# VH-VL binders against Eukaryotic translation initiation factor 3 subunit M (eif3m): the designs that were tried, part 4

Target 1, 160 residues: Eukaryotic translation initiation factor 3 subunit M (eif3m), of Schizosaccharomyces pombe (q09722r188to347)
Amino acid sequence: DDEQSFAFLLEAVKMDNSTADEAVRELVQRAVNSPKYFFFDDIVTLPPVQQLEQSTLQLLGILSGGMTDDYVSWVAENHAHCQHQKFDEDAIARKMKLLTIASLATQAPNNTLSYGDVAKSLKIDENEVELWIIDVIRAGLVEGRMSQLTKTLSIHRSSY

## First folded at step 1 (VH-VL)

Design E9 (framework fv_ebronucimab)
Fold by ESMFold2-Fast, scan of step 1:
Structure E9 (fold): chain C 160 residues (1-160), chain A 120 residues (1-120), chain B 111 residues (1-111)
Amino acid sequence: as target 1 above (160 residues)
Amino acid sequence: EVQLVESGGGLVQPGRSLRLSCAASGFTFGDYAMNWVRQAPGKGLEWVSGISWNSGSKSYADSVQGRFTISRDNGKNSLYLQMNSLRAEDTALYFCARQGRWELPYFDYWGQGTMVTVSS
Amino acid sequence: QSELTQPRSVSGSPGQSVTISCTGTSSNIGAYYDVHWYQQHPGKAPKLLISGNSNRPSGVPDRFSGSKSGNTASLTISGLQAEDEADYYCQSYDNSLSGYVFGTGTDVTVL
C-alpha cells in the first residue's frame, strides 16, 4: 500500500526534524510525482525539507501557490535536475493544471469560473475544459457544478 | 554483493581513443544512475561523467565535454566511457561508481578502477 | 573545475578526535546541496563514509560523524584508531557546473 506507506513517511518526517536526508528526498519525490497529493504547504515548511537545494525548494514553492506558467518557466531551466531527482515532468505539469484551476476557483468573482477563463489560464482549447474540471472535482480540490449551456463552473467549495 | 569491475584501460598515445567498460553485478543495474570518476597518480578525485538509469540524462565535466561519451546497456549490466582525442592530462585511474538509490547525488559503491596512461 | 577546499593534512593520537573541514561556495554547499564523505586507503577504491551531511551507511562505525553549516561541512573522527589513517574526500553538487565536485582531499595521520 503505497498511499499508506507515503502517509507513514510524511508523519515520520513531521515528528522528527532529524530525519535522514535520504528519507526526506524520498518523501519529496513521492509527493511531487503522486497524482493524489496536492497539499505542499504540509511539506515545504518542514525543517528537513527546508535544508534541500534551492531548485527543489523553488519547485515546492510553485506547487504550494504558483500557476502553470510558473512551472513552465522553472522546468525549462531544470530538466537535468528533474531527471537527477526522478521528478516526473509530465505528472507535475498535470498537477499544476489542476492546482491552477483550484486557485482560479478560490479567486473567482461571484463563485463562477467561465470555460474561457480556464482555457486561457491553462492554454488549452475551450472544448478540453470540461475534462479538466471533471479531474479537479474528482481530485477533491473543487466542488461545484458545470453548465454546458452557459459554459461556466459554479463553485460551492474550493480547497488548495 | 554489489560488484563493479572496470576494464579497457592501457597505454595510449595522445590524440587516440580508448573505450572503458564497467561490468555490474549483485543489484538491479537499470534502477541506478552510474558515473565515472578519475584519479591522477598521487592526486585527488575528479568526477568525469554521469548517466541516468534510462540514459535520458547524460552529464560531463567541462574538461572532457565534447571528447568523452558515456553510455550504458541495461540488458548487459554494463557502463561504457568512449574517450576520444586523449591528452596527457587524462592520465588517471578511472573508477566506475554507482549513484545512491533514487539517483541521490552520492556514490555508494565503487570498482577498483582501470588505469589509463596517455603518453608518447 | 572548482574543487571544495579541505586542509591538506590533519593528525592525532589514538583515542583523540580530529575534524576535517570542507569549504564550498554559493553554487554548491552554500546553495544547500548535501555533502558526502569518502575514505580511501592507499591502493584501494574510495568507500562511502557519510551520505547526506550526517548519515552513516551500514557498517560505518559511530566514531565517524558529519555536520554542515553555511558554506562549510565537517567530518569528525572520534576515538581515532590506526586504521583511520587514510585520505578523506568531501563531495557535493555544483549548480554552476551542472556536475559533481570533490574536495581537495585530506591525509589523516595517526601518530
Scores: ipSAE 0.000, ipTM 0.494, lowest interface PAE 15.6, mean pLDDT 87

Design M1 (framework fv_miptenalimab)
Fold by ESMFold2-Fast, scan of step 1:
Structure M1 (fold): chain C 160 residues (1-160), chain A 118 residues (1-118), chain B 107 residues (1-107)
Amino acid sequence: as target 1 above (160 residues)
Amino acid sequence: QVTLVESGGGVVQPGRSLRLSCAFSGFSLSTSGMGVGWIRQAPGKGLEWVAHIYWDDDKRYNPALKSRFTISRDNSKNTLYLQMNSLRAEDTAVYFCARRYGYSFDYWGQGTTVTVSS
Amino acid sequence: DIQMTQSPSFLSASVGDRVSITCKASQGISSYVAWYQQKPGKAPKLLIYAASTLQSGVPDRFSGSGSGTDFTLTISSLQPEDFATYYCQQYNSYPLTFGQGTKLEIK
């Protein structure tokens, strides 16, 4: 069971007393590549994780509070690192767009997020925004109602 | 794996009430963004949306049915309900339970048949 | 209410054919359209949402296009298991409404 296997690995790293370097790297790789794992504060603060190389810690920092642009800048200079660590660049890019929308939703004035603001932050066409909003809702990161008439997302709850 | 199983259908006389149940597994209605709902299909006809309910208890109804139908859930039992009152011949249909995640119905049960007949 | 009209209502085709089913909304609905497949005696299955996004597990021969009021579901190279009834659905406005369905049958 992949979900159970991941949970076991996370607990092993948390205990710190029998965690090998290889297990720590596997935990990070699986979390980073997972289409379902979004809460990187659970991982980045672990002492064994904090001993990893600077490039990996930079990525985890971006995943725990950054925006899509931060990832675009980081990955441009870390393709070799991604290959070595077996990080899926496209999976991370998708995850960063979802996390960026969640962050914007959390900070949105009057609990209202415009399609224009999302498009600007993700550097996509406004006509693509609704697809990303659907995905962020499906991921459980944001709950709200879309309005095509006003081109806005009315936010009920955000995970951040 | 996500599964939804409807029950409670049968033959009922006009003017009476019936309650349908949908037992679901593989997801929780407590999950933010999650919803479940009912869609019906009369014999040989197309699909008609009945109602859905979201994790935060936001309920939406087909206006044509709102006065007679009530949607509810029991999160402790992972069960969705549809209370149907003042049943009419035109309510004869297969009633499907479906998960609504985001804005689409992505997983469906096999349906339970309601026949309103004298 | 937004009316969804499918064309054609009946379509006969052969295995290997490319077929298209159209759906027209009575008013603008942006890309808030889903497509479902229903086989006799079975529940509907989600194929496409947001007009053009393929649901996970759905074969690549299915594709959707369109925005505003005119939408198309395309099946390239029909397979035997594709003979079914197809429905479009708008989720721009309440009440949610479905098209009348297109029955795709073997020629």
Scores: ipSAE 0.000, ipTM 0.474, lowest interface PAE 19.6, mean pLDDT 85

Design M10 (framework fv_miptenalimab)
Fold by ESMFold2-Fast, scan of step 1:
Structure M10 (fold): chain C 160 residues (1-160), chain A 120 residues (1-120), chain B 107 residues (1-107)
Amino acid sequence: as target 1 above (160 residues)
Amino acid sequence: QVTLVESGGGVVQPGRSLRLSCAFSGFSLSTSGVGVGWIRQAPGKGLEWVAHIYWDDDKRYNPALKSRFTISRDNSKNTLYLQMNSLRAEDTAVYFCATRGYWSTYFDYWGQGTTVTVSS
Amino acid sequence: DIQMTQSPSFLSASVGDRVSITCKASQSISRYVAWYQQKPGKAPKLLIYAASTLQSGVPDRFSGSGSGTDFTLTISSLQPEDFATYYCQQSYSAPYTFGQGTKLEIK
């Protein structure tokens, strides 16, 4: 019922602009660390969230539409901030790769995404692509079919 | 921090060759998935994509330039090159190196450019 | 080749104004468009990619919209540092072509 407690916290912050700073920080920490939460536009626009320090707002912006390289650059200058806020740097990096695949799928011409295009975008070897595609499908961000023969993902549905 | 520094520009006679270099810091050219390339801008004109190269040595060229220009890299020096042959007055431009974005071909980090002037 | 046409080529505005620059592709490119800002003597700076995704570090007064063939870059409240030349670029297929540029100057 971790998901229920998170949903309750999100609703509390949404309904009450005077929500205590501690609760807002807990919401952000749980969202960025969660392997299940991907909808950062819903969080970054909340008025209590907009009152947080610039480093946290930069991270939320990256999660709302940035790329893996944006996160790599940000985290290199914000290790101390991540430690202080209890942000899981590796969890966030993994989430950024999933969000990048979802973005590629949403924009894919002819609803077809090649393994080469995924590898080029994620800075990974083509051999790793299928594992990341499995993860993005399991996360519910993309529905599609993989073909090892053609090295492609045929997209049936995608969300971003 | 990612930094790109171009060099090798100058004044050259028509018909000659010139090789441009771009040194990368904070960004490895051998990393799987990365791409880097060249964009040029003639004086007072707009931007024109020249070529880019991926980590797997896959090369893409502007068809108008493919016969005269060759893109290459040296991973041990973390340096990108543009070999320009049979130079013409219309090749006069500032040449920028840039990194390719990670989900499509847009350019996220740029060097400050090196100027090539082909005198007539 | 895909042609990118910007409108207007020249735009005069005042600090605090909302301005929009449009870009038209000669064929459908889905959302594969990027926008750049270039100041005199400097390299271009990426503002937006995938039609509407703001690049990290770019102020939120910049926004992008559109899909298919028609795209718009909007600056909600012009600042003095925003007077520059703006370029769109299609990222759909090689050769990756740019618009002719829009020069934004002080009115």
Scores: ipSAE 0.000, ipTM 0.483, lowest interface PAE 15.7, mean pLDDT 85

Design M2 (framework fv_miptenalimab)
Fold by ESMFold2-Fast, scan of step 1:
Structure M2 (fold): chain C 160 residues (1-160), chain A 120 residues (1-120), chain B 107 residues (1-107)
Amino acid sequence: as target 1 above (160 residues)
Amino acid sequence: QVTLVESGGGVVQPGRSLRLSCAFSGFSLSTYGVGVGWIRQAPGKGLEWVAHIYWDDDKRYNPALKSRFTISRDNSKNTLYLQMNSLRAEDTAVYFCARLKWELRAFDIWGQGTTVTVSS
Amino acid sequence: DIQMTQSPSFLSASVGDRVSITCKASQDISNYVAWYQQKPGKAPKLLIYAASTLQSGVPDRFSGSGSGTDFTLTISSLQPEDFATYYCQQYYSTPYTFGQGTKLEIK
């Protein structure tokens, strides 16, 4: 029913370019905080969303095609904004790591992504990579098989 | 059969250190996706997650405890440790050791706990 | 930190009753919730993970439902061994947090 209420809110904002500011902000807050929502191209292009302040639009741009480093830089200057908008900095950081892996998977040569490349892009130790790969697969963003022997992820399908 | 047995609890004075041990059997902490952690429960209170460690040595801590508590393991002995420093009255609790699976992120098998009492 | 709030804190029921315990998260946690049963003087026992998946060996009278912020544990026909304290736990982000507990007692 929470997923249903989000769908109704998204539909309302899509249908009315004059949608109240409070409803638009609620849509954005729920989307960025949700562990289930990854498709920010659907939101950032909405005319009522484009009327929001620069800080929020920058965040949505990062969620639409940026990498974890872009978020780290943005959040360092926007802690107060996150608090006022009720954006969950940790939830967004986690989402950015998953989206970064999905992006790397989409661009991976020979449909193969090394643990080393993931670790470098996420700025984590290589021993943490498998934990993040499991989460990106569970999120439905990537389908593939991990090999501890070769320290690689063989990609069957990926979504950016 | 999987078992976890905690030990090392007792009565300690504030400001001192104590090391808890958890001897486990029926599984290996070298197995992909397997972890073990510590959860505590103060008398008459609810459950509080302390820390856990995964097969690949990934360690996660409750931020309120991270500066005073250290989780470690010895795979050759199938034993988990919790080093507790600068103990306070608020650390008085039963400390449970439990197995964690990454795919579940739930604690599926628990030990019976060891009691730590911090008093003067 | 994510706060987990259970309702009710105390529940009185009879054998054979259908009972439900609710858990509310302070933010959207998807389906990253587990339910535990704890009897006096004993360690907790895992009942349900991923909001609705029953742990192996747990009787099918136990079920979980919900997603997002609102979760429910249901016991369809209460048995004598079910009188215990029940806890929900989120594992969406660290620190992992538990609800305050619901004590289920014989009426």
Scores: ipSAE 0.000, ipTM 0.474, lowest interface PAE 18.6, mean pLDDT 86

Design M3 (framework fv_miptenalimab)
Fold by ESMFold2-Fast, scan of step 1:
Structure M3 (fold): chain C 160 residues (1-160), chain A 120 residues (1-120), chain B 107 residues (1-107)
Amino acid sequence: as target 1 above (160 residues)
Amino acid sequence: QVTLVESGGGVVQPGRSLRLSCAFSGFSLSTSGVGVGWIRQAPGKGLEWVAHIYWNDDKRYNPALKSRFTISRDNSKNTLYLQMNSLRAEDTAVYFCARGYPLRYYFDYWGQGTTVTVSS
Amino acid sequence: DIQMTQSPSFLSASVGDRVSITCKASQDVSTAVAWYQQKPGKAPKLLIYSASTLQSGVPDRFSGSGSGTDFTLTISSLQPEDFATYYCQQHYSTPYTFGQGTKLEIK
């Protein structure tokens, strides 16, 4: 099972502070590239991970609480680093849009998030917002109900 | 309205170079999230992505082609280029210029294509 | 690289038929799959993106479904103008990859 394999690697890094650099980098690469892993607080605080280069730590910080614009700025300066570390830039960009929606949902006044606010934050057309909301719900990051009439998402639960 | 028009194709001998151009209108490569690229199609074959350039000047290549092909742009002319070096018979194809939808990169607008034939 | 595999490679059908083309990704691409129609001598035309969203101007007889690794394009009632080659594409990560294509021929 690929998820079981990842879980064992995460536990190994947690238990052994002397974990080899290769294992730590594999953990970060798998988490960063995975379409299923969104909770980077578990990874960024690990002592072996904190010993990695600043570019990687900046990316993990962005994944732990940043917005899509933070990633766009970071990747513009770190293309070579992504190639060397085998980070999938487009997979991360997609993940950051989902995390941005989850963050907006967590902060939304009256548990209501407008399509306009999502479109502005993601730099997309408002007519694409509903598709991204569907994706973030499918990912399990947000639970809520969309209304085409009011162009809003009513939030029942958010992971961020 | 969005349009893309390719030019620069032709017949060329193996080992030589060719530069393709794509003139686009109705959008700007300076707009955050926007990207444009090249997709090719050999006679009777399927689609193969060649290269893409993004608003922030990030460039991505098909790993099989990266050493011989270079993508670039001229923002003042709204023009995209593909420099092809050390051409081989297997590079014979129709080369399409296409816009990747902002930040999602499915291709929503395509040019009509320009034909490159590498023949001795 | 993510490999996209279409099935079938060739499909013969009659006007009015319901036809389906499948596309399998070698790894999870969420819903990041687009479908294109290409007629001889023409550029591909976007039909569907994000697995199930119909592009503006495309007839509603076209529909898409799927998530993860398995995706389907369906034409509910085939029209004469639908005889073409169809391609899936993952827009999840670079290099962007296409399926090998499905040629839809008149029976």
Scores: ipSAE 0.000, ipTM 0.483, lowest interface PAE 17.7, mean pLDDT 86

Design M4 (framework fv_miptenalimab)
Fold by ESMFold2-Fast, scan of step 1:
Structure M4 (fold): chain C 160 residues (1-160), chain A 120 residues (1-120), chain B 107 residues (1-107)
Amino acid sequence: as target 1 above (160 residues)
Amino acid sequence: QVTLVESGGGVVQPGRSLRLSCAFSGFSLSTRGMGVGWIRQAPGKGLEWVAHIYWDDDKRYNPALKSRFTISRDNSKNTLYLQMNSLRAEDTAVYFCARDYSHYGWFDYWGQGTTVTVSS
Amino acid sequence: DIQMTQSPSFLSASVGDRVSITCKASQSISSYVAWYQQKPGKAPKLLIYYASTLQSGVPDRFSGSGSGTDFTLTISSLQPEDFATYYCQQSYSTPLTFGQGTKLEIK
């Protein structure tokens, strides 16, 4: 089970601050590339992770609190690093869009997020917003209901 | 309603300096994720990116131009500037200012351009 | 620097035709490509970004496809107002670079 092996690797790194560099890099690579892992605060604070290159730490910082535009700026200067670390740039870009929506939902006044605000923040057409909302709900980051009449997302819960 | 209007172009001799301005409205360059840049186009030629400035004052330049050109802004006037030094005949072009929303390097709104002609 | 090469440089077509313009990057740029339309004497207009995302207000006869190094802009049924010069642009890394342009002319 790949998810179980990831959990074992994460616990190994948590338990041993002297964990081998290769194992730490594998943990970060798997978390960054995973379409299911969104909680980078758990990883970025680990002492072995904090010993990695500044480029990797910058990426983890973006994943733990940034927006999709922070990632685009970072990746433009770090393609070689992504290639060397085997980071999947497209997977990260998608993950950042989901995290951006979750962040907007957490900040939304009266627990209401307009399709227009999402479209503007993600730089996408308003007609594509519902597909991204479905994905963010499916990812478990936001619980809510879409209204076709008002073009809004009513937020019931935001896990971010 | 987003608008950008360039000014300051004209005919100048090689070796001289010129400052272009771009007055914009409908957005603030202090808004997180916002950027504005300069793109130029020589007569009958394609588009060439010149320089970019972001909400946090991060500045990016075309390496071929960075020693001679400086980008700056005045947020209180909603104005973008391009200071061009040591002008050469090859700098002859229409200079456009354009908005980059969300920091991706996609230009969604453009001004009409101002013409710079460098000739003796 | 990443070089963007467009093909063809000139294209003649008739109203109602399906036309395609291609753009090749000198290295992989993932999906970080945009397409612009420029009419004579006017500023460029953003049509498509992130390879296939249509800019708000742009007619749906325009579409983009591709990833990595090879990208295509397609106009499914050419209209009179579509005769213009088209440019691709990469934003994968600085400096930002444009293709040389494709001039679409009436046949």
Scores: ipSAE 0.000, ipTM 0.496, lowest interface PAE 16.1, mean pLDDT 87

Design M5 (framework fv_miptenalimab)
Fold by ESMFold2-Fast, scan of step 1:
Structure M5 (fold): chain C 160 residues (1-160), chain A 121 residues (1-121), chain B 107 residues (1-107)
Amino acid sequence: as target 1 above (160 residues)
Amino acid sequence: QVTLVESGGGVVQPGRSLRLSCAFSGFSLSTSGMGVGWIRQAPGKGLEWVAHIYWDDDKRYNPALKSRFTISRDNSKNTLYLQMNSLRAEDTAVYFCARSRITYGGYFDYWGQGTTVTVSS
Amino acid sequence: DIQMTQSPSFLSASVGDRVSITCKASQGIYNYVAWYQQKPGKAPKLLIYAASTLQSGVPDRFSGSGSGTDFTLTISSLQPEDFATYYCQQLNSYPYTFGQGTKLEIK
């Protein structure tokens, strides 16, 4: 079981600070590429992870609280690193858009997020916003109700 | 002061329907970020979330119960309802209504005292 | 569904003791955890939300910690009124799920 094996790997790294470099890199690679893993605070502070190279630590920092623009800037200078580490640039870009929506939702005044604000933050057309909201809800990062009439998302829960 | 008071519980036979009510005061379900829900507890068992309704009328259900249970509200009466259909022995429990604030992910900050539903022949 | 597992299921302690109850989520839930206290025949009472934020009116001997999958509720100096059953709840996704409960009994 993929999710179970990931959980076991995470626990192994958490319990043993001497965990081999290859296992630590596998943990990071699987977390970064997974369409289902979004809570990078769990791994970024682990001592074996903190010993990885600066490029990887920068990426984990972005995944732990950055916005999509932070990733766009980082990946432009780190294509070779992504190839070497087997990081899926497109999968990460998609994950960053979902995390950006979750962050906006957490900070939204009156628990309401406009399609316009999402479009501006993700640098996409407003016509695409609803599909991204559906994906962020499916990912479990945000719960809420969409109103096509007012072009807003009423937020019931959001992660940060 | 915030209060929630459940009513409508009782003894019912399997296969029957029952509607629970929760009268609340001290807040409005029209307030942005506000919600109310039902949580049940079988005798000697733990807590099980049943259903929730939010200020914008969005409704969420426990998947195990959504085919038989319906949540609704009447804002003019400050009352929450739970319509329970096709009742089974496993539905025997104390049913609590509780207020929820969505900030930080929907915790239940005020609870009613509960109303007991017993499903038996 | 996210499973919440509490440890221990039963705890025996004396007044003045420091006690801790743990809660483990089957997947990462960030800080979306609440803790409740329930006394026999009574409704649950909210103690802590967002893993570590104390609810207004709750004594400061109660504290919460943790993030991701592992969470802890601590009572720094147990009082007679604290003997009750404690539940954790995940708020990350529907359906909302609770731990099985930890019954705290006087020793």
Scores: ipSAE 0.000, ipTM 0.508, lowest interface PAE 15.1, mean pLDDT 86

Design M6 (framework fv_miptenalimab)
Fold by ESMFold2-Fast, scan of step 1:
Structure M6 (fold): chain C 160 residues (1-160), chain A 122 residues (1-122), chain B 107 residues (1-107)
Amino acid sequence: as target 1 above (160 residues)
Amino acid sequence: QVTLVESGGGVVQPGRSLRLSCAFSGFSLTTSGVGVGWIRQAPGKGLEWVAHIYWNDDKRYNPALKSRFTISRDNSKNTLYLQMNSLRAEDTAVYFCARVDRYTYGNYFDYWGQGTTVTVSS
Amino acid sequence: DIQMTQSPSFLSASVGDRVSITCKASQSISTYVAWYQQKPGKAPKLLIYDASSLQSGVPDRFSGSGSGTDFTLTISSLQPEDFATYYCQQYRSYPLTFGQGTKLEIK
């Protein structure tokens, strides 16, 4: 089970600050590339992770609280680093869009998020917004109901 | 033209309560996306966000102040209130009310009142 | 909490100078930053929002730039009325936080 395997690796790194560099890098690579892992505060604070190079720490910082634009700027200067570390640029871009929606949902007044605000923040066409909302709900980051009439997402819960 | 005018400040003893008011005009807190809030500034110090309330009655607080301060409004009077309980010397500040713009989740303050001074001293 | 740090804390300049004030966020805030001007005894005035958007009624000598963690407010040709304290503010997440301020004074 990939999820159990990942959880075991995360526990091993948490329990031992002397964990081998190879295992730490595997943990980061799997977390970054996983379409199911979104909680980077658990990883970025680990002492062995903090010993990694600046480029990787910048990426983890973006995943921990940044927005899609931050990733776009970072990846433009770090294509070679992504190739070397086997980071999946497209998987990360997708994850950043989901995290951006979750962040907007957390800030939304009266738990109501407009399609226009999502489109602006993700730099996508408004007609794509509903598909991204479906994905963020499927990822478990947000629970809510979409309304095409008002072009809004009514948020019942957000996990970010 | 948008205007905001604070009132209710003064000198109070530690442990007492005080209620500030902000009378606003040129907009309505029933307008979608609009909010109003409080920002304070201690003498010679910088700005500190206190709380704000939105058109839909959503309320947001500075976690350090949430247990002692309550924000409310009266839409019929276009008035914002800040109820301050258990006042401490460190609450001494000029309290500004300001309009917050939430149309693009832009929690920035576009129009400000002139402030009302609260001094907490024994 | 997201901490906003301004540099410099004090800046001396002459009328006609180009001046820049920087603001650094402790974590990425995309473009969710605003800049305010405050004169002694007065309320703050909004200058810039969304990092680079000029507020209506603000002179075009003011401009903002940056994204992520590093932001700059620039005054292209300083005027006498521009001597004031300037604050940045992030609105990426709660609690809303301000920089400590930059006091711009005449040489």
Scores: ipSAE 0.000, ipTM 0.509, lowest interface PAE 16.2, mean pLDDT 86

Design M7 (framework fv_miptenalimab)
Fold by ESMFold2-Fast, scan of step 1:
Structure M7 (fold): chain C 160 residues (1-160), chain A 122 residues (1-122), chain B 107 residues (1-107)
Amino acid sequence: as target 1 above (160 residues)
Amino acid sequence: QVTLVESGGGVVQPGRSLRLSCAFSGFSLSTYGMGVGWIRQAPGKGLEWVAHIYWDDDKRYNPALKSRFTISRDNSKNTLYLQMNSLRAEDTAVYFCARKGFSYGRDAMDYWGQGTTVTVSS
Amino acid sequence: DIQMTQSPSFLSASVGDRVSITCKASQDISSYVAWYQQKPGKAPKLLIYAASTLQSGVPDRFSGSGSGTDFTLTISSLQPEDFATYYCQQYYSYPRTFGQGTKLEIK
């Protein structure tokens, strides 16, 4: 299956610094495009990955610690690179919004994140916030409880 | 040992063309992830990035110079080129070639040539 | 384009002094900033990359700090060979851009 295949490829690259260029590029493409892979610190630090072109390394850096705005700025200058690397710009944009919510959740005072803060950070309407919170919970990045009355997310666990 | 040596500079009249060369050794531009580029410095002024070329032939240009300048390479000769067309007085500068590292956090220019001087006089 | 602004443009100091040069980016560049030293008639030399990582062979009196938009290059105890012009550079996006330079002169 796809997840098993990806895990095998990741392990092969981790174990062998001489892994073929094609395999390294496939690993990065699959990680970047996957709606289920969020832990880019595991990828960006691999020696074969660190030999990749700057545009790809910038994207991996954004995915490992940046916010949605960082991606918006990067993609505006890298459309051709995304096309050549077969990076799915929309899939990455979605992933960045989920990672941004996870980041906000880890920093939230009193383990409480307001819908207003999420809407501002994602540049979306406040009425769409609950849908994004549902997606970030489904992705396993945040565990918490939403309150429509107070328009807040009470965070029980957050990861990145 | 990594070395880069620029050549091809000189005095040229406005509107003319000039091609600069940079002979490098100690690395190959065909190496996955490698890149080289041109940075210029007008007399008494700061550094200005001109263009960069990558191992996969991807080319990036300063938008102000893109219409007049072309970066290219010859991997068999380990040589980088900068073709400069429609030269103007403001193109007068020392032109440096430099290698940039290609890894997370290492995209800075780590090795530089001594530079070659281009003077565009009216 | 990302604009890099250095402060000060000119700095006078004595051997043994601690000096700091700052660099401000017009937008968040994470840690994608490098610092270069240039002496008259010479090519620039890389001192620091990734905001705080010292290039091999550079003396440990040089250090870099900062992230996001504000960055600092510090020389803890100036030596005679440190009098030069210093440049910051962002490599977050294209085009690559440099600060205007800080000329460090002997007092």
Scores: ipSAE 0.000, ipTM 0.473, lowest interface PAE 17.7, mean pLDDT 85

